VH-VL binders against q0atu2. Designs and how they scored, part 225

Target 1, 119 residues: q0atu2
Amino acid sequence: MLDKKARIRTSREYRNVFEKGKRLSGRFLIIYYVENALDNNRFGFITNKKIGMAVIRNRIKRQLRAIVREYQGQVKNKHDIVLVARAGIGKSSFEGMEKDYIAIMKKAGLFARNANKID
Short names: E, the ipSAE of ESMFold2; O, the ipSAE of OpenDDE; V2, 0.75 times the mean of E and O plus 0.25 times the DockQ between their complexes.

## First folded at step 11 (VH-VL)

Design j8 (framework fv_recibokibart)
Fold by ESMFold2-Fast, scan of step 11:
Structure j8 (fold): chain C 119 residues (1-119), chain A 123 residues (1-123), chain B 108 residues (1-108)
Amino acid sequence: as target 1 above (119 residues)
Amino acid sequence: QVQLVQSGAEVKKPGASVKVSCKASGYDFTEYWMHWAKQAPGQGLEWIGEINPDYGDTNYAQKFQGRVTMTRDTSISTAYMELSRLRSDDTAVYYCARDTGSLFYPTGHFDYWGQGTLVTVSS
Amino acid sequence: QIVLTQSPGTLSLSPGERATLSCRASQSVSSSYLHWYQQKPGQAPRLWIYDASSRATGIPDRFSGSGSGTDFTLTISRLEPEDFATYYCQQYESDPYTFGQGTKLEIK
């Protein structure tokens, strides 16, 4: 579960990220990201019905939140980031989703050079 | 066709809580932001807050923060607004309303509204 | 919070006349985030004009919206009997989202 401060909670802020943000596509995920004027990062999630039935969508939502939480300390500060699940994500493994997230975040320059999952 | 149907009128004593429901039909409930507004007798509209029906994130106007709780049940496409520690000035018609745009491209204007729920606080 | 002030509070006119309703914001509001609603007694509000100037579906062309910055206007070129109602402006520029206090159009 991400802390309340680490979530994008208003509709207007989602619109801001869509309109002003940079977009980067991975295999299963798309991220939209923009610098914020706060002292912390905030994450939002978009999971559309195209990925599958409620059971699949709920699994994906849980796994995405878990991945973001695990790596949040490695994300460069002062960003609003929205993760958009692509239709094919329903067929992905947890590991595949995690690798895609890391690859996208590194390509966007949002991860530390040696970003590693904390065990 | 899109429809928002709210629960019936309620009469409450000061200090009680009230929970208003808003059942959505005719569209994908989790794909649009849901908003709530208050209208006191003979007065204008006042925005209370919003909920992302997919992830459950909420945002409330500061005036209602601490007394309002918005939730939803996706299995029955229903949004709820609970207002606690009721006062006489909470007497009003409460509306739910759907944002016209999508979750990631909300418009901030509301194309469909519930019929309203009258909440009367008296004693 | 952004305060929207509508004027006049009540506008008494006859069918056939032109109506001009004002909405002034306490700070700048993008045209994309200024909207208008019509409400009749006992009914829920109806979206009327969105993005300052776009008519909602089914709204007659006698209605027009205009304005930018802090000054916005709703104009009805020639009033019909069914146009007598209360009109509210609303902003989505800044959280919390707010409505004006309303302008009531009433028959003379």
Scores: ipSAE 0.861, ipTM 0.925, lowest interface PAE 0.5, mean pLDDT 92

Design j9 (framework fv_recibokibart)
Fold by ESMFold2-Fast, scan of step 11:
Structure j9 (fold): chain C 119 residues (1-119), chain A 123 residues (1-123), chain B 108 residues (1-108)
Amino acid sequence: as target 1 above (119 residues)
Amino acid sequence: QVQLVQSGAEVKKPGASVKVSCKASGYTFTEYWMHWAKQAPGQGLEWIGEINPDYGDTNYAQKFQGRVTMTRDTSISTAYMELSRLRSDDTAVYYCARDTGSIFYPTGHFDYWGQGTLVTVSS
Amino acid sequence: QIVLTQSPGTLSLSPGERATLSCRASQSVSSSYLHWYQQKPGQAPRLWIYDASSRATGIPDRFSGSGSGTDFTLTISRLEPEDFATYYCQQYESDPYTFGQGTKLEIK
């Protein structure tokens, strides 16, 4: 769903975000984030086995990508952001994940004021 | 125990494609980055690229960009490297290797390697 | 890309001697991203030293790694017969990740 330019695609860039980034935890998500030297935002995703069986993990992966895609226009430019799904996310609803994402991004100061949701 | 088992030797003509497999066992396949490296006869190691087995994102060395494609099948814990438009200088042993660190904290060093797959390109 | 140059290309020594293998980077590499591998003929490489100075599991303490910036060294304090192999340094500082050309340790 997210185009290639909006994704973190190298292991070294994941390492950089985890090593140098700020960490903020929500109910179902943890984000790690750092300013990049590019003109665009890039997103990475971590969904570990402890979340649940393959059908649950695949659902979470699809829904997280959809949420990030939908709100990408609200994110302050020039950031690399990695979303780490917490074990409890397997029991969440789409609405619950969406609310948690918005709350954590606002708390991190990564959402621009008056930015609109991308339909 | 962790194992990476690669497909057997291949002999190809110039212009053909080859697809090497690397079957992982003994660990959670989606929780470690997978890398591929080339070693021409009597020469050193050359990094080709990497794949995130969970989300499928790939990154290739510029030299191989446009000719290499890395994929995986999570249902059988297998990674693939396909090299197209083969040339004589593609003759080499190709290795898959696992990043030592987790997918959420990669280390860039490789603790487990496949046994290697010899690809011979000759007319 | 970062080029790693290893020296010497071939090092001929006898068991019992000290070996010093050098790896020089074309630009600065953090110690956390400089690693060494050992490879014997017909075998896959084996992780030997990681993060410039940490021995991988099972590696004897006669092996030590050191260095920072652009200059890194692998030292074998007293060569054993099984130590004769090719050693490669590798960097993870920047994409593309690269290996040095290797130093072949051979018996005199």
Scores: ipSAE 0.814, ipTM 0.903, lowest interface PAE 0.6, mean pLDDT 92

Design y0 (framework fv_dusigitumab; at its last look DockQ between E and O 0.80; V2 from the best seeds 0.74)
Fold by ESMFold2-Fast, scan of step 11:
Structure y0 (fold): chain C 119 residues (1-119), chain A 122 residues (1-122), chain B 111 residues (1-111)
Amino acid sequence: as target 1 above (119 residues)
Amino acid sequence: QVQLVQSGAEVKKPGASVKVSCKASGYTFTSYDINWVRQATGQGLEWMGWMNPDSGDTGYAQKFQGRVTMTRNTSISTAYMELSSLRSEDTAVYYCARDLGYDSGEFYFDYWGQGTTVTVSS
Amino acid sequence: QSVLTQPPSVSAAPGQKVTISCSGSSSNIGSNYVSWYQQLPGTAPKLLIYDNNKRPSGIPDRFSGSKSGTSATLGITGLQTGDEADYYCGTWDSSLSAGYVFGGGTKLTVL
C-alpha cells in the first residue's frame, strides 16, 4: 500500500500537476510530473470513465498502485507524479503496464539506473 | 476565444461514407477530448463517441461500433468523424463538442461546433 | 427511446416558474453528475448546468439544477420568451454499455 503521505489527494493538487507539470506519453500510460516543495514524492492515479466499467478501472488502479509501490525507492525525491491510464490499458497485461511505467519513468529522468526488478 | 468550426453540409447516397471535420481554436487542442453527437430530424441528441486528440484513443457508442471512426490531425487542430455504410436513418445534424479528457467524474460538453447537416438520399 | 426520461413538453406564461424532470437509474444519474443543455431553434446546444447544480459563466441564476437519487431537475424562474427552446439532461452511464446518454428532450413553450 502506498503511504497516505505519498498520495495526491485533492482536485487542486491534481490540477496543479496537470497545469504546471511536464508530460510524457507511453503505450498505456501518460505521466504528468512536477517538482514539489515537500520532503517526499506523491503519486496520483486517474482511470477516467472512458477506459471502461468501474470494475475494470478499479482493477487497473490497484495494479498501477502496486507497480508504483514496487519501484518507489527508485524515484527521484520531491516530485508530484500523476499516472493517467489511456483507454487501451484495460486490454493490457500487468507485465505490459509495468514495462510501460519503467520505460516512461526512465525517459522522464525520474528513475535511477537500477529501476528494473530484474537484471 | 474558444471555437469549434465544422465542415459544410453533405449529401450522400445509401451505402456511401461521410467524413465531417471540426477545427478547434482558442485553446490547446490536445488538452480536451472531442465528442461527436448527432440529432436526426425532429429527434433528440444522440452521443456517438469520444476521441482524445493527444493520444488518438477513442471510445464509441455501441450502436455505432463498426461504422464510425474518429481521428485527428494535431498539426491543424482538426478532429474528424467518418461514418460508413450510410442509411437514410443517418440523416442528421452532426455536432462536435469539447470535454475535459483527463478529468475523472466530470463529463459534460462546454463548447459545441455549429453542426454539419448530412442528408442520405435514396 | 431515450435512456433518461423527460416530459416531452412543458409550458408556462412569462414571469412564471417551470420545472423539468429527468429520470434515470442507479447506473447513470444515481452514480454520476448531471448536466443540462439548452437548444434554441436552429442552433447548437449550449451548456446550462454542469455537476448537478453549477452554472457556467454567463448563465443567469434563474436557471438552477438539483439531483436526488436517480432523478434530476432543471428549474427556470422568471420565465422569458427567449427561454423557448428544447432542454436536454445528460450524464455518463456506467453500465455494461458505458457511454454518455441524453434525455429525450423537453420542448418549453412560453405562452
Scores: ipSAE 0.015, ipTM 0.644, lowest interface PAE 7.0, mean pLDDT 86
Fold by ESMFold2, look of step 12:
Structure y0 (fold): chain C 119 residues (1-119), chain A 122 residues (1-122), chain B 111 residues (1-111)
Amino acid sequence: as target 1 above (119 residues)
Amino acid sequence: QVQLVQSGAEVKKPGASVKVSCKASGYTFTSYDINWVRQATGQGLEWMGWMNPDSGDTGYAQKFQGRVTMTRNTSISTAYMELSSLRSEDTAVYYCARDLGYDSGEFYFDYWGQGTTVTVSS
Amino acid sequence: QSVLTQPPSVSAAPGQKVTISCSGSSSNIGSNYVSWYQQLPGTAPKLLIYDNNKRPSGIPDRFSGSKSGTSATLGITGLQTGDEADYYCGTWDSSLSAGYVFGGGTKLTVL
């Protein structure tokens, strides 16, 4: 679970990220990100009905939150970041979502120097 | 069998542009990034940038920012690298390479094109 | 100077073992997995090792890789004349202008 301060909550906050932020696509995810004026990061998550039934969408959202929490300490501060689930994510594995997230975040330059899990 | 087949050698004058093509076969072109790497004669490998063929997203090495453009045409499974304002120092072999980053979370190049020689001379 | 430092050359007799070092920093080797590429004369590079120590199909087990801290090592045993090539380490660099970096390359001479 992300802290309440680390959540994007309002339509206005989401709109700001979509309109002002950069966008980067992976295999299962799209991220939108923009620098904020806070001392912390905030995360938002979007699934739509195209992905599947509500049970599937809720499972996907829960999995994405777990992934973000795992790597949260390695994300450069002062960013609002929205993860948008792509069509087809419902058939991916948790590991597949995780690898996609790692690759996207590295390419966006949002991970700090010591961002990888130790094998 | 995965193949990356590049366009032929180019000879250019300083200040011109060059556009190198890289045609992919044997895999789903949009599933993997294409990276561009160059190598001057007797020198090491130099990474230029990545391009996601599905989205068209790119990331360029800082040295080439503003001079390089990486694009694709998905209908013919072809990636392109264009380098402008050429200088004699740009004389090199230019390679395209397939990147497995989205499958592994780590970046490495499993298949390479044969290379395209670009010569820039006055 | 290359971001990743390799010796310019190494040599050994057929049948012997050689190692090639690759030295980097916390932003590259210290944070990301290392790959190795073999470039035979007049050819494109070929993937030799990925994820620090894994071999693609078709690469014989006399090629090995390892990583410790901010350094990586390629090991080659049972040297053959066909192993004469340039060898490059490579990895992602997570610094402010994130991107991929290669070592300067090591020329291996057999005999």
Scores: ipSAE 0.604, ipTM 0.885, lowest interface PAE 1.8, mean pLDDT 91
Fold by OpenDDE, look of step 12:
Structure y0 (fold): chain C 119 residues (1-119), chain A 122 residues (1-122), chain B 111 residues (1-111)
Amino acid sequence: as target 1 above (119 residues)
Amino acid sequence: QVQLVQSGAEVKKPGASVKVSCKASGYTFTSYDINWVRQATGQGLEWMGWMNPDSGDTGYAQKFQGRVTMTRNTSISTAYMELSSLRSEDTAVYYCARDLGYDSGEFYFDYWGQGTTVTVSS
Amino acid sequence: QSVLTQPPSVSAAPGQKVTISCSGSSSNIGSNYVSWYQQLPGTAPKLLIYDNNKRPSGIPDRFSGSKSGTSATLGITGLQTGDEADYYCGTWDSSLSAGYVFGGGTKLTVL
């Protein structure tokens, strides 16, 4: 699980990301990202009913958290990042989600410059 | 089979704009980003940027920021690259190419258009 | 001028082996998989190698790729006249200006 300090927790924090952040869409994910005034990154996760039943949404959220945790050390610091699951993500594999996340984060320029890809 | 078919050669004057098209077929157009790469005569490949046909999101090389616009028409599976304020240095063959980023998490171009020659001369 | 550095040219006789180097930095080759492209004269580039060492369908096993640190290498064994072409390495660059980068290209001449 992500550290408490690495989580977006309040509605206000989410709103700030959506209103002031940039947006990029992948195949299964949309990310909203904005710089924060902290020394660490914070992540938020949104899985709406378009994805499917609650059990599916919860699974997806767990998977996304796992992905983010795995690659968090490679993300440029001082960012609030919200991951929004797209409707088709329920049909995707974990690996598919992971690849999508990596691609989006790379295109967003959010991976650290000297960070190595984790195989 | 996957195909990217580009528009024909263009001749432009300095200061003008050029818009090259790239029609995709043989796959789901909105599932893969389209990249544009140019090559001046006798020179190497130069990446210009990517465009997500689904969302319309783009990412441009810094060199072309403010001068390039990448768009798409999903109804006809066609991507467009418009380059403005043309100069002689923009004379090159321009390629569209599909990348597999979302499939692999890595970026490489598996299919290329045939190229469009753009000549900028007074 | 290119972010990735390649030798401008290499040459060898038919049947021999050649290698083409591609050197970068931690932000590109060091952090991302490398791809190689073959460009025959007057044609569009063709994907030759992806993910450092994988071959697309239709690419013979005479072509190989490897990566170590911030450098990549393309190997061609059993060189054929038809291999005479320009070869480009490429990869994603995770620097502040994220984007794809190519090497300067290597002209392979079959003697």
Scores: ipSAE 0.848, ipTM 0.936, lowest interface PAE 0.6, mean pLDDT 94
ESMFold2 (binder alone), look of step 12: mean pLDDT 93; pTM 0.952

Design y1 (framework fv_dusigitumab)
Fold by ESMFold2-Fast, scan of step 11:
Structure y1 (fold): chain C 119 residues (1-119), chain A 122 residues (1-122), chain B 111 residues (1-111)
Amino acid sequence: as target 1 above (119 residues)
Amino acid sequence: QVQLVQSGAEVKKPGASVKVSCKASGYTFDSYDINWVRQATGQGLEWMGWMNPDSGDTGYAQKFQGRVTMTRNTSISTAYMELSSLRSEDTAVYYCARDLGYDSGEFYFDYWGQGTTVTVSS
Amino acid sequence: QSVLTQPPSVSAAPGQKVTISCSGSSSNIGSNYVSWYQQLPGTAPKLLIYDNNKRPSGIPDRFSGSKSGTSATLGITGLQTGDEADYYCGTWDSSLSAGYVFGGGTKLTVL
């Protein structure tokens, strides 16, 4: 589980990332990201109704949190990052989402530390 | 069969701009990034940047930021790389290449264009 | 200067074995998969190895790759005259200047 302090919770915090942040699109994910004034990273997750029913959206959100948690040690410190699921994500495998996340985070220049996957 | 076919050789004067095209066929153009790599005469390969043909997002090597623009026209499956304020050291062969690395979360170029020679001389 | 270091040249006779090294750092080879590209004289580069040690269809098993720590190695056995080429390693660099980086290239001469 992601620690509470590592989660973006409020509408105001999400809007700050959308308004001030940079945007990068992957196949199944879009990330919005901006540097913060904190000593840690914070992550947000958006799953739109276009993805599917609540059961599907909740599964995807849970899977994305798991992926973020696994790779959090590689992410450059002091960033607020929002993951927005694209409409096609419902057809993706867990591995497909994971690979897309890795690729877009690398392209964004957000991986700074040499870290191994957690077994 | 995947093919990337580039535009022909260009000769430019210092200060001019050049725009190289790369036409893709044999796969879904929007599914894989196009990268641009150059090679000066007798020198090694130098990565310039990537372009996502679905979104139009780009990432450029620091050395080329401010001078390079990478775009695409999805209706004709064609990628473009425009380099401005040309200098003699920009004389090189310019390649486009498809990035298949999405499938592994990594980056590697499985198909390359034939190259476009750009000569910058007074 | 190249971010990844390769020997400028290697040479061997037909039928022999040769290895080409590629040295980087924790932000590139240490954190990412390595690919190798072969460039025959006057041609575009061709993917030879990806994901450290995998061969694309059509690449003979005489070509192999490996990675240890911040270094990668390309191995070529049963050397043939048609293997004369420049060889480049490449990988993603996860540093602040995030992007793809190539080694300086190694010219292989078959004597």
Scores: ipSAE 0.458, ipTM 0.859, lowest interface PAE 2.7, mean pLDDT 90

Design y10 (framework fv_dusigitumab)
Fold by ESMFold2-Fast, scan of step 11:
Structure y10 (fold): chain C 119 residues (1-119), chain A 122 residues (1-122), chain B 111 residues (1-111)
Amino acid sequence: as target 1 above (119 residues)
Amino acid sequence: QVQLVQSGAEVKKPGASVKVSCKASGYTFTSYEINWVRQATGQGLEWMGWMNPDSGDTGYAQKFQGRVTMTRNTSISTAYMELSSLRSEDTAVYYCARDLGYDSGEFYFDYWGQGTTVTVSS
Amino acid sequence: QSVLTQPPSVSAAPGQKVTISCSGSSSNIGSNYVSWYQQLPGTAPKLLIYDNNKRPSGIPDRFSGSKSGTSATLGITGLQTGDEADYYCGTWDSSLSAGYVFGGGTKLTVL
């Protein structure tokens, strides 16, 4: 589980990331990201109806949180990052989502030098 | 068969802009990123940037930031690289290349265009 | 100049073995997979090795790759005259605002 302090919780906080942040798209994911004034990273997750039924959206959200948690220690500190699942993600494997996350985070310059899974 | 076919040679004057095209065939154009790499005569390979043909998102090398624009037209499976404010030092062969490594979370180029020679001279 | 360091040239006779080094830092080779590209005179580069040590379809097993720490090596055994080319290593570099970097290239001459 992601700790409470590592989650974007309010609509206002999500709006801030969308309005002031940079955007990068992967195959299955879009990230919006902005540096924050805190001493930690915070993550938000959006899975829209276009992805599919609620059971699919909930599975995707759970899997994305797991991926983010696995790589949490490799993310450069002091960022708010929102992951938005694209419509095609429902047909992706866990591995496919994980690879897309790694690729897009590297492109964004958000991974530390040793940008590998922590184990 | 996967193929990237680039536009023909260009001769430009200093200060002009050049737009090189790269037409993809044999695969789903929007599924793989296109990168641009140049090579001056007798010199090494220099990465310029990447472009996501599905979203239109781009990332440029610092050296080219502010002078390069990478775009695409998905209806004709064609990527474009436009370089402005040309200098004699921009004389090079420009390559487009497909990024297969995206599928593995890494980056590497499995298919390359044949190259487009751009000469900048007065 | 290039961020990744390669020797500018290497030479050997047909049938011999040669190795080409590629040295980087923790932000590039130390953190990411390395690829190698072969460029025959007058042609576009061709992917030779990816993910440190894997070969694309059609690449002979005479070509091999390895990585240790912040350095990578391309090995070529049983050298043939057709191997005469420029060889480039390449990888992602987080320290350069997240960009791809190539080595300076090594000209292999088969004498």
Scores: ipSAE 0.008, ipTM 0.668, lowest interface PAE 8.6, mean pLDDT 87

Design y100 (framework fv_dusigitumab)
Fold by ESMFold2-Fast, scan of step 11:
Structure y100 (fold): chain C 119 residues (1-119), chain A 122 residues (1-122), chain B 111 residues (1-111)
Amino acid sequence: as target 1 above (119 residues)
Amino acid sequence: QVQLVQSGAEVKKPGASVKVSCKASGYTFTSYDINWVRQATGQGLEWMGWMNPDSGDTGYAQKFQGRVTMTRNTSISTAYMELSSLRSEDTAVYYCARDLGYDSGEFYFDYWGQGTTVTVSS
Amino acid sequence: QSVLTQPPSVSAAPGQKVTISCSGSSSNIGSNYVSWYQQLPGTAPKLLIYDNNKRPSGIPDRFSGSKSGTSATLGITGLQTGDEADYYCGTWDYSLSAGYVFGGGTKLTVL
């Protein structure tokens, strides 16, 4: 689990990321991201009903938080990042979501160094 | 059989724009990013950017920011790269390439177009 | 010009072994997997090695890759005349802006 100060919590904060941020799409994930004025990164997570039942959505959310936490040290400082799960994510493995996250973060220019576990 | 087939050679004057096409076949066009790479005669490979054919999202090398636009038409499985404000140093062979690296969380180009020669003469 | 440094040329006789180096920094080779591309005269590049040391289907095991720290190496054993080409390393780079970078290329001449 991510620390509370590393989480986007309010509708106003989410709205700021959507309005002022950039958007990039991966295979299973969409990210919206913008530089913040804080001393830390913050992450938000959105899983829509189109993904599946609440049990599936909650599992996906937990897995995404675990992935984000694992690679937190590789993310460039001072960004607000919202991860939106695409409909197809329910069919992905944990490894598939992890690879998609790494690829999209690299494309966004948000990874300072590669933290890829596969070598 | 995966193929990327590019448009033919172009001759342009300085200040003009050129738009190169890259038609994909033999796979699901929207499943893999298309990258653009150029090469001046006798010189090395230079990466220009990537384009996601599903979303239309792009990322450009800083050197080309503001001059390059990468787009696609999914109905005909075709990617485009348009380079504006052409200079003599833009004379090169331009390649499109499929990025299979996405499947492993990395970047590498497994299939390439045959190349399009663009000559900028003054 | 090139962010990754390769020797400009290398040469050997048929049947011999050569190695081609690719030197970078912590922001590129030191942090990411390396790929190698072969370019025969007058043709588009062809993927030869990906993920440091993996070969695509159809690439013979005479070609190998390795990476140590901020450097990568392409090895070619049992050289054949058909191996005469330009060889490029490539990887992602986090410095200045995120993007893909290539080495300057190495011309392999089979004497």
Scores: ipSAE 0.026, ipTM 0.706, lowest interface PAE 7.3, mean pLDDT 87

